# Designs tried in a protein design chat: VHH binders against q93235. Part 28

Target 1, 248 residues: q93235
Amino acid sequence: IFMKTLDPKVPRFYGKGTIIGVNPGVGYQPWLKERPDSTLIKYNLRDQKSYKAYLEQMKTYLTKYDSNATETRECGAGDSNDDLEKNPDALPCRFDLSVFDKGCSEKSDFGYKSGKPCVIISLNRLIGWRPTDYQENSVPEEVKDRYKAGSIAINCRGATNVDQEHIGKVTYMPSNGIDGRYYPYVFTKGYQQPIAMVKFDTIPRNKLVIVECRAYALNIEHDISSRLGMVYFEVMVEDKPVEEKKEL
Below, E stands for the ipSAE of ESMFold2; O stands for the ipSAE of OpenDDE; V2 stands for 0.75 times the mean of E and O plus 0.25 times the DockQ between their complexes.

## First folded at step 17 (VHH; framework vhh_5c3l_4)

Design c79 (at its last look DockQ between E and O 0.29; V2 from the best seeds 0.00; counts 0 for: pae E 6.3 > 2, grease 24.4 > 24.2)
Fold by ESMFold2, look of step 17:
Structure c79 (fold): chain B 248 residues (1-248), chain A 123 residues (1-123)
Amino acid sequence: as target 1 above (248 residues)
Amino acid sequence: QVQLQESGGGLVQPGGSLRLSCAASGFTFSTYSMSWVRQAPGKGLEVVSDISSSGDSTTYADSVKGRFTISRDNAKNTLYLQMNSLKPEDTAVYYCAKLEVEYGSVWYSFDSRGPGTQVTVSS
């Protein structure tokens, strides 16, 4: 499945919703700028050069959490960014990447070298938006066992029946999804967008898998035509012999 | 480093006009959509207006439609906001912002925010 890239010359999403609307879209990384019309994550386990660009994109994307460390505060249980809308001098909560240390950090090449690639899932940043909790009896079945009030649950499945048979075990980091303490999204120096990662633990070799990931909060609407509340990408982890040539 | 510097604010009477400017450097200005965002005393941020990279598509908050005009000069790397028929409720610090594009996400860049320029509408 191919999605058109968002053209930088337009000020808004091309579909339903806007960056100033009430319903966020879902994004993913790694997305390679040199192939902006492609949502395919494809590499060969036997060829480090085939996944080097994905590692570089992941590293580059995550540097924004390092560069903002001096303009953030520690947030524990009961803390949130609620004060930032009313007090522009308050510091936003610091997002801690250590939650990804079990297989989705640089030390493990974000899972690529082991054939268990990690994908970052993020929400479009709507100024002032915050998640609204489901009532306990209204939590969608696909996230019911992982849902935590105050968070945005993530669920990924195969886009077709064949893809669902192939997608295998999926690990969510954190298991509850995106932590709500980092909301509301505010336009202030030092703000650190909360994210989650999805690790594909048992994705088959040499098979294309089309993945659909959705974000879950009461105030997130899902619409395939406008990509509201969801994202599609394809994963193909190859394991085949290669002919390697050196640079001049 | 991306740098944005707002200017042109000041004290003006109700019904008056101001023209804000935002000088941009450290990135290819002509390829990015831009925005004006404001913060009134003790309030959260409000997106005032957006403009596409070419300047041919604009949007406005309902509170400013018909009174404010966003524009850009890509040759001078400058974003503008013409503010007419100013009201006391327009009193705020005005910031310009670069819009970032990630797959499935468009967002106002925090690291491109300038210091802002104060607009005060008072008799």
Scores: ipSAE 0.029, ipTM 0.450, lowest interface PAE 6.3, mean pLDDT 81
Fold by OpenDDE, look of step 17:
Structure c79 (fold): chain B 248 residues (1-248), chain A 123 residues (1-123)
Amino acid sequence: as target 1 above (248 residues)
Amino acid sequence: QVQLQESGGGLVQPGGSLRLSCAASGFTFSTYSMSWVRQAPGKGLEVVSDISSSGDSTTYADSVKGRFTISRDNAKNTLYLQMNSLKPEDTAVYYCAKLEVEYGSVWYSFDSRGPGTQVTVSS
């Protein structure tokens, strides 16, 4: 899917009834600057050069967590950013990137080299917004097995029936999605935006797969027409001989 | 560096009016959508109003519709909030906020805000 050129000043989609809206949007990485109008992640397994830009983009994106780490605090299981709105002296929780160490870290080339590419999923930063938990009996079926209260579950599927047949096994890191302890978003110097990663473990070679990823919380609406609560991108992992460009 | 500075807050009686201003610097003001947000005592942050870069589109929270008006002067790099018919429940710190589209996202995010200005509505 070709999108409009990325402009940091103008969104591609607007909220319902408001400019920014009250329902979260979903974003993903890597998105290449050299191809701002493309939502396609395409590379050749046999050509390291073909996926280098994606790796660099991933690294660049994740650098922000290191840059402001000194302005954060370590948060245990019982800690959260809940007090940020009430306590101006409170430090935001440090995001733990180690949750991606099993195949979606820089050490593993974010899965690209092995043909199991990882994609970062995030929500746009809405001031004051935090996920609302489902009741146990109201969790959507597609995320029921992975859902944890206090988190935003992520589910990715093929956009069409054909894509669903091709998408293969998908792993989510962490399995329960985006950790909700990092909400609400409050403008503070050290705030770290929480993310999750999706790993395509068995995506076919030499086939284009259209992927739809949805975020799940009680207060997240899904709408295909407005793209609320979801994001689309395409993945194509090629396995082809590298053609030497004959210098004419 | 993005800088936002609110002014115009104060103490007013119910039914009174205030006009808030936000002076912006450190970015091309005319190319960014802006918002007013507020935080009442003991409550979370709430979006009050937003305005497109050109000023041709505005939105308001239901609680302030018909009473508040957001506007901007791009030549002066200033955002405004005219607040009429003020109520005690409007008491809050009001912040000017800059909106941004994060690369890799197709949605607005809040990027920056000022230190805020106190608005107190009390008899």
Scores: ipSAE 0.699, ipTM 0.847, lowest interface PAE 0.6, mean pLDDT 92
ESMFold2 (binder alone), look of step 17: mean pLDDT 80; pTM 0.802

Design c80 (at its last look DockQ between E and O 0.45; V2 from the best seeds 0.00; counts 0 for: pae E 2.02 > 2)
Fold by OpenDDE, look of step 17:
Structure c80 (fold): chain B 248 residues (1-248), chain A 123 residues (1-123)
Amino acid sequence: as target 1 above (248 residues)
Amino acid sequence: QVQLQESGGGLVQPGGSLRLSCAASGFTFSTYAMSWVRQAPGKGLEVVSDISSSGDSTTYADSVKGRFTISRDNAKNTLYLQMNSLKPEDTAVYYCAKLTVEYGSTWYSFDHRGPGTQVTVSS
C-alpha cells in the first residue's frame, strides 16, 4: 500500500480542514444513485435491458462535454489551462473524448455489450489544484510502466486477494491516466473536467469483483479509512439465461 | 440555471468591516454546501470559508479565522460573509461558490460561482 502524504509545501489554496478538503477524491461512472446497490455495476450479457441504465448514465455524463464545447478552445500537446487563473478571457481546453474510441465509446456501448465494461474515473474539482509530478525515481511501482509526467495515473486492483485474482486484465484510457493539461480547475463556464476510463477486459462471468481504483500524483494522498485518492465499486458481469418474469 | 450574485463589497480602511451577501437562485439552495472563495491580485483562488447545507458546520481558512463569519439563510436563499478586522491582505475579489457532490463519490466539488464582488482594504 503506497500512501503518499501531501507535501507540506503545497499551498493550502483549498483550505486544509475545510468541507471540500485539499486532497482529491475519486469518483466513478456509471453511478446509479437511484439504486440501493448504486456502487455495484451488475448486468447480464444476455440481457440488453440489464445494462441499459448504465449506458444511459454514461451518455448523460458525457453529454456535458458537447454542451459547453463552444466555450472551449482547442488545445495541442503544449497547451494547458494554466493561464485560466491569470487571464479571465482565456477559454478552457476542450477535452478530447476520442481517446476512448477503442472500446469505451458509445459506439461500443462502453464495452458492456461485449462483456468488457468501461468505467469513468474522475477527481473532484478543487479550485487551483493541479497534479504534481513524481520524480522519475519516485513513481509508485504499480503505475511506473504507464506513468507520464503531467498526468494523473490511475490504477485499479482487486480490493482483496480474491478480487485481485478475478479482476483480470485492465486497460486504462489513456494509459497514462487523466491528462493534467486540463488543470487547474477554474470557475469558467466552459471548463471541462478531465477523465479517464478503465476497461475490464477479462473480468470473469458470474463473479462479483470488488475494485479499488487509485489516482496517482505526488500531491494525492491515499487513505483507505477516509477513501482519499481512491474509490471502490463492484463489478459483476453475468452470463445467464434471461428468465422471463411471468407477470403474475 | 444556477445563478449566484455577490454584493456588499467596497473600499474599507484597515480594521474595518464588511458584510458580503450572495443571492442564489436556480437550485435548491438549502440542499447544497456553499463556499466563499477569493482571488487576490496576482494570486490564485483561495477558499475563505465554507458552510454545510444546514449551516451546522463551518470552516475557515487560517488567515481569516476569528475575523470572518460565514452564515446562510436558507429561507432567503442567501449566503453571507461577515468580515471584521479587515487587513490589506484581504483585498481580493470575493466569490460565492456552490458545492456539489462529485459523481460516484461522497466528495465535494466546486460547481458554480458568482461574478464576484471587489473588496479593497486600504488606508
Scores: ipSAE 0.553, ipTM 0.791, lowest interface PAE 0.9, mean pLDDT 90
Fold by ESMFold2, look of step 17:
Structure c80 (fold): chain B 248 residues (1-248), chain A 123 residues (1-123)
Amino acid sequence: as target 1 above (248 residues)
Amino acid sequence: QVQLQESGGGLVQPGGSLRLSCAASGFTFSTYAMSWVRQAPGKGLEVVSDISSSGDSTTYADSVKGRFTISRDNAKNTLYLQMNSLKPEDTAVYYCAKLTVEYGSTWYSFDHRGPGTQVTVSS
């Protein structure tokens, strides 16, 4: 499995004070290789070919989580990657995609065919970084009812007041976000970057919605001007007749 | 397969200088940003310096500013770290690291590192 940089131009965002930074950046999928400068997810519910590229990108991205028993280990309750910094022979935890089986898997076309598209949320790989917990009384209101100590919570909102009125119901998978057991990253062979997905259950048809998603841990700073701790993308789910006029 | 191999480490007295090199192969070196990362005994990993793919942009940890210089030679697929005015606190294993920007992110990520080279600053 191969990933390709968009350099020779520098990335759109640098970390604070360094090229890579010490504060996690947030990324999303699907991001089409054919349109690398676009953050728009746009398709027509009545035309399966209009979302085929997004499905292919999602499938290709997720192949990196195939089981490899020789390079990862199964991690249950209480297990984590803490040992990786001290033991070069320790195996990283395997990331389990089954959490996405309720509407954000291949069998449901990742929600696209039902007009409830799923979007993957991830953090860039910093070395040695791990989430720091909020105290119970300091958990931000946006994630208070979903927050779990040891995790990185995700919240998505409309970027403007109009977008917030239109974004509708959002389902988070897992509800408490990205599990901290997959940190730290320390160049470990076989490392499986943890992800979450967000599903837009009731996004309106034929309206552009600008989405802002943020990652939440005590040691994740948010700054709109430098995009620290957040990502923006646009969603437009159309429901328009295809060239032949049929009532669907 | 990405291969990174550091060299140029060793024992040096305080105030001395060393030049680290990192030979890169298995990828198009000139299209990727690179980094030097170190680990002192009993401590975590520290990013020492970064350099853009072209070499036009560099950054340094506060602890090394004015003493260390990162550079690259894209024709030779080689990354360098010139270390001057060395202090005992610079004693560490130094790693050459490849950065990437994966599709689905507009941020750099660490991708690969070499086996490292030991730098010891002691009298």
Scores: ipSAE 0.469, ipTM 0.765, lowest interface PAE 2.0, mean pLDDT 86
ESMFold2 (binder alone), look of step 17: mean pLDDT 82; pTM 0.829

Design c81 (at its last fold request DockQ between E and O 0.68; V2 from the best seeds 0.00; counts 0 for: pae E 2.1 > 2)
Fold by OpenDDE, look of step 17:
Structure c81 (fold): chain B 248 residues (1-248), chain A 123 residues (1-123)
Amino acid sequence: as target 1 above (248 residues)
Amino acid sequence: QVQLQESGGGLVQPGGSLRLSCAASGFTFSTYAMSWVRQAPGKGLEVVSDISSSGGSTYYADSVKGRFTISRDNAKNTLYLQMNSLKPEDTAVYYCAKLEVEYGSTWYSFDSRGPGTQVTVSS
């Protein structure tokens, strides 16, 4: 899907009845600066040059976690950012990138080289917003097996029936989605935006797959028309001989 | 560097009025949407109002609709919040906030805010 040229000053979508809205939007990486109007992730397995830009974008995006790490604190299982709004001296929790080490780290070229590309999923930063947990019996079926209270579950599927047939196995890192302990978003120097990654393990070669990823929490609305709570992008992993551009 | 500085806060009686100002610098003010957010004692941060870059679109929280008016003067790099019919519940620190679109996102996010200005509504 071709989108309008990205303007860092103007969003493509607005909230219902508001400018920024109260419902989270979903974003993804990699999004190439050289292709701001494209939501397509396309590369050739046989051509490292073809996916280099995606790798660089991923690396660049993740660098922000290292840059402000000294302004964060280590958080254990019982720790969270809950007190950031009340305690101005509190340091935000450091985001743990090691959760992506199984195939979605820089060491593994984020899965691109192996033909299992990883995509970063994030929510826009809404001040004061935090996910609300589902009750155990109210968890949507599509995320029920992976859902954990305190997290924002992510589910990606083919946008159409054909795409769903082609998307193959999808792995989520972590499996339960975006860790909610990093919410709410507050204006602090060391705040680290939580993310999750989606790995396409068995995506077919030489086929375009339209992907829809949704975020799940009780207070996240899904609307296709307004794109609330979801994001679309396309993935095409080619496996073709690299044609040497005959220098005319 | 993005700089935001709020002013105009103070102590007022219920039913009174205040006008907050936010002086912006360090970025092209006229190209960014802006927001007023507030934090009441013991409560979390909440959005009070937002305004598009041109000023053509505005939003208000239900709690302040009809009483507050957000505006901007792009030539002066200033954001305003006219607060009328103030209530004790409006007591909070008010912050001016800059909105941005993260690359790869199609939505606004909050980016930066000022140090805030105290608004106290009390009899």
Scores: ipSAE 0.726, ipTM 0.859, lowest interface PAE 0.6, mean pLDDT 92
Fold by ESMFold2, fold request of step 18:
Structure c81 (fold): chain B 248 residues (1-248), chain A 123 residues (1-123)
Amino acid sequence: as target 1 above (248 residues)
Amino acid sequence: QVQLQESGGGLVQPGGSLRLSCAASGFTFSTYAMSWVRQAPGKGLEVVSDISSSGGSTYYADSVKGRFTISRDNAKNTLYLQMNSLKPEDTAVYYCAKLEVEYGSTWYSFDSRGPGTQVTVSS
């Protein structure tokens, strides 16, 4: 017999001056529903059971990207969802998970088993929003080496100086971030929300690291107090002996 | 199966008033935030107003602030938009939209909309 309660339908953050806002918010996965108040990703490398829930959450989240040829279409270079506002019968671009096959797929337990956990980064669905490009001379330094016109770049850093010293090497997948071809969203049937992943390649063991990730396009504002254009979560990868205690 | 149906649109003169309604079914209306979105001829979609699940928080676009009032009746599963002092610029199809929060996102996202109701402010 199970007690099933409805989780709150109120987000932690509202948009700037609104309930939903006009500026994209940033979200992450995995976020465990059984611990809704926590943004902590914590597990022990020596205990596969300690990260099983994160793997299951990642798998469940990604099922929405299963191929569906009748509800989505293949979009090549120079192609996008731009027609959707004028043509309600057009199919949205299909999002291809194969970009994550280098260490952020199910085959590698999304990096958890190797101590290089992957985290999904996404933007909330605003209607009609699409990224606008920085001019070459105005690209923020944090993303300059990875920025590509037409994309939303992602950058993650430690939230404090100590966290920044500990965060280590971060790999972005795709390196250019989220491709703009998946925009706009206009209530499109079959829409596949694009994502990026961030892999923490050299995060230290047994240390808590507070991570701040930001999304970058000319029309994405950043505001620390309201968390516009950014997301925070904590990562702690332990490497400790496993203890099983059974008491009567 | 989310179902949203707008009503109350029509032709009205500048300075007039209209009240839009949106009947909701197929989900627990009282637990979701809602929005009114409009599309003027030849323009993109614009968020007009939104309202929290309880009705305690609201937002209005600058172009309608002070003239429009969003409200909801959770017992009747109905969303409303009272539109006063209408201008020709308010001519649009008005859509009732459902918002959601997915676990793993700390923000609202748009989920679905109704077929819309036409508002025409003649001038």
Scores: ipSAE 0.493, ipTM 0.769, lowest interface PAE 2.1, mean pLDDT 86
ESMFold2, look of step 17: ipSAE 0.411; ipTM 0.719
ESMFold2 (binder alone), look of step 17: mean pLDDT 81; pTM 0.823
ESMFold2, fold request of step 18: ipSAE 0.400, 0.310; ipTM 0.728, 0.670
ESMFold2 (binder alone), fold request of step 18: mean pLDDT 82, 82, 82; pTM 0.837, 0.828, 0.825
OpenDDE, fold request of step 18: ipSAE 0.696, 0.689, 0.700; ipTM 0.856, 0.850, 0.855

Design c82 (at its last look DockQ between E and O 0.39; V2 from the best seeds 0.00; counts 0 for: pae E 2.7 > 2)
Fold by ESMFold2, look of step 17:
Order: structure tokens, then C-alpha cells, then sequence
Structure c82 (fold): chain B 248 residues (1-248), chain A 123 residues (1-123)
């Protein structure tokens, strides 16, 4: 069913009683602010101008992860943001972008120039939410080989049978998804939202592919009708001659 | 820089009323959904209510439905919470929070909050 008059800037998820942020939504980048109603990522490999806006949006989004020794801290083995709920002045864990250096960094134009575009996957910031682990015997089959306790696994598939045939090889960075140590979010100044990236390594040229990505933790519900725990976007990587000026 | 400043808290008796205000600056207030969030002593944060950017859609926690009313005045860049029939359980610091749109999702993220205003309901 579809709700006709719901304001898209009002969250439908909120906590009850002492718990906040039970059911996070899923978002993606690049999302162009000049086309806010569109989830289409479309560009022509032969025309660098056709993907420049996506690169600029990725760069702008990632500026929040610039080094800041005075507003974040280094978090090592076994360390996390767990104490932020009791101490709002504690420094949040610093998120390290180096995991994306293998084809999903600015140096590689986030994969766009090679026809292997990268897409950032994130969970919306709910107050106090943190992932709950699956037991080993209950991990969903589509993420079983990549799942790690303490993380939120990501899986992307084609929305239809045709899209699934076309989506090709997908690389997840990190392979086990979004690291849970960066939760919870509790309005901490300097908070660095954890993310993952998905690289579409073998997406076909000149074909529209509808992608569905889902986030996996025991306490993330999936519902196709309301799109809980998932996000949809479309990818169209063209490889066409650029329209050339015709002199009269 | 996003600036949010709550006011209107204080001490009231059970059954009383208070009206909280939140002055917003440093962003285009009329384009963002807003929320009231509270934290009772020794407890976690609770989302009390939220309101769409236009003000035409609202939601409430079950514990406050029928007693609290969220509203906004986009011309004055101000968010309000009218609290009626107050109970001792409503004692908390109340925060004004700005929401942020998440791309490709029907959900928003919490972005930032003000320093809060204390509401104490006691005889």
C-alpha cells in the first residue's frame, strides 16, 4: 500500500519509552540536490561532463571525514562509541576512508571514469540505535559469507529478474559492510557516520539497471511495501559517441 | 553554523501547562523537518514529536499523544511544543532537533540539537 500525503522530511521511525531509533532507513550517495526527486545515476563514459556532478557530490559528502584530531578520537581494537550516551562531551570514533582506496576514491573518480561506479550506502542517524547481531545459524543466506558480528552487512541485487541478470559483479567495501563501532549516534559534536561503498564492477553499457540494496542486522526490519531497511536507485552507464558540433 | 536555542522550561505542578520555544538560525528553517527529543534523569533519549517542514504532518510518542502539540512558525524560524496535562513522568531536559534528508530514502536523519531546556513537574 502507498501513503499519499506523507511529508518526505518527517521520519516514520521513532523510539517508544526508553528506546530510540529501532528501525533505521537506508540512504545512498551520490544524490544530486538539484534533482531531489530523482534516484537515477546516469552518465556517458565518453563524456566526462556527464558524470562531473556525481563526482562533486561524492567529494562534498566525504568532506565530513577530513582529519580532525580535536573533535574525534582514534578507536582501536575493541573500542567503540558505546560511552557517548552517558558522556555527550566524549569524542566520537574517527572514520577512516582508506578502506575505499581500492577503486572508490577521488583518485579513481569513484569508479565513474572506468564504468565501475561506486555508491555510498548509509543508515539514517537514529538517536541511540546500534546493530544487534545475528546468531551464526540465523544469518540470512545472501550475506552469510560476508557477515561479521558487530557489523551491518550490505547486499545489492537487481530489482527484477532482468536487472539481476544485468547487475553483474558487485564489490562491497568493506566486504562485511558498515562497522557497528561507530554507533550509537547521540548528537555528539564531530560525529562521523559510518558508511560502506558498493562498486558495480561489470555493469552493462546502455542498459538501465534498477538496484535494490538492503542493510542486514537482527534489528533492521525489511518491508518491501514501505521500503524498510532498503534503498532503490537506478544506474545507466552509457557508452555513446558525444554529440559533435556540425559546422554549416 | 546551525544554531538551536530552546526556552520556556521551568517548574510546574502536575496538571499544569508549559510552552517550549526553539529559535533557529544558520540554516533555512522552512526547508527542514524538526523534532522535540527529551531525556529524563538517568534514562535514554526519547523522541517526543516531529513535524514536517511545511508543518502539515506531525507524529507523537504514545506517552504524549493528546497532551502535547508540536507546531512551527516558519516566518519567525521558531519551533514550539505546547505541553498540557503535565505529569511527573514528563520531567526531562527537552531538546530541539533539526532533521536532515537522507537521499533515496523516505526517512530523515537527526542532524543536530540545541543545549536543551529543563522541564520539572513536581508538586
Amino acid sequence: as target 1 above (248 residues)
Amino acid sequence: QVQLQESGGGLVQPGGSLRLSCAASGFTFSTYAMSWVRQAPGKGLEVVSDISSSGDSTTYADSVKGRFTISRDNAKNTLYLQMNSLKPEDTAVYYCAKLEVESGSTSSSFDSRGPGTQVTVSS
Scores: ipSAE 0.418, ipTM 0.743, lowest interface PAE 2.7, mean pLDDT 85
Fold by OpenDDE, look of step 17:
Structure c82 (fold): chain B 248 residues (1-248), chain A 123 residues (1-123)
Amino acid sequence: as target 1 above (248 residues)
Amino acid sequence: QVQLQESGGGLVQPGGSLRLSCAASGFTFSTYAMSWVRQAPGKGLEVVSDISSSGDSTTYADSVKGRFTISRDNAKNTLYLQMNSLKPEDTAVYYCAKLEVESGSTSSSFDSRGPGTQVTVSS
């Protein structure tokens, strides 16, 4: 019985009460390291300089997918990182960034220039974690129209009633959320973290909107106090004349 | 490049003690939470213990609580695991792992680990 030395790449247990926990957290980009305490995405449509840092952050974040691409394999719709559990020599699935080409790519300045900013949504990397599908009749109402088994649906709304009135139309890329084929997370250098993007298509100008984004899978718990399964950030798209700093 | 290297593993009798060390380089060690994880034969990876970046907070798996102590020396870029009262079920490859806070959140991710050190508890 060749005890196949379980590849250390496939962890099964992360513990309740640990720092990392057992429930996914949700992250977002762009998050500027220069402003670590700020969750505000604010820029002026009329001032390219005002959103340059966000663009750079987005680019920097996405560079990681290119940097380890040689350590990945192409995966079709039927493939997943489950193969890594069966074959220690298997390469992780390469993430396809082309899904963001419709308005959330670098070519489009991630929507910032056009006043339709895109935000990256991600889950923290829990070893061995993978999304559990809802039963068809148990899919939460807010994501029913977009939910696909095997994926993690994302839904963003205004944090308050006022914010919900202001947030406007939101587009999700892909519509069904984060593709599950890239799970489970494995301890390999080539692993590419799956992400989705949220595009704010009709966000008002010169108004602060507090946004709450939640991730949806059966094994994702939402807790406002601990912010598990969700993330908050603020968006303010200004449309104001650029004040010429009079060089004194 | 993030580098982690475990040491201190070996063969011990039940009831014995070992002290594992993890040498870290390639990142600002003092700014990251760290973890010890282990993989027993035929089992998946298990989180053994975590420690905050400052060392002021620690967590332990129930199976090792009271027996293991995680600590760190940020000046030496070293993570430690004192293992007392070792049991056969503690036999595993032990890895040190770097935890990274997910951007825009307060949640952490497993980021990097070392090659591991073998701990064998046997009479």
Scores: ipSAE 0.517, ipTM 0.778, lowest interface PAE 1.1, mean pLDDT 90
ESMFold2 (binder alone), look of step 17: mean pLDDT 79; pTM 0.785

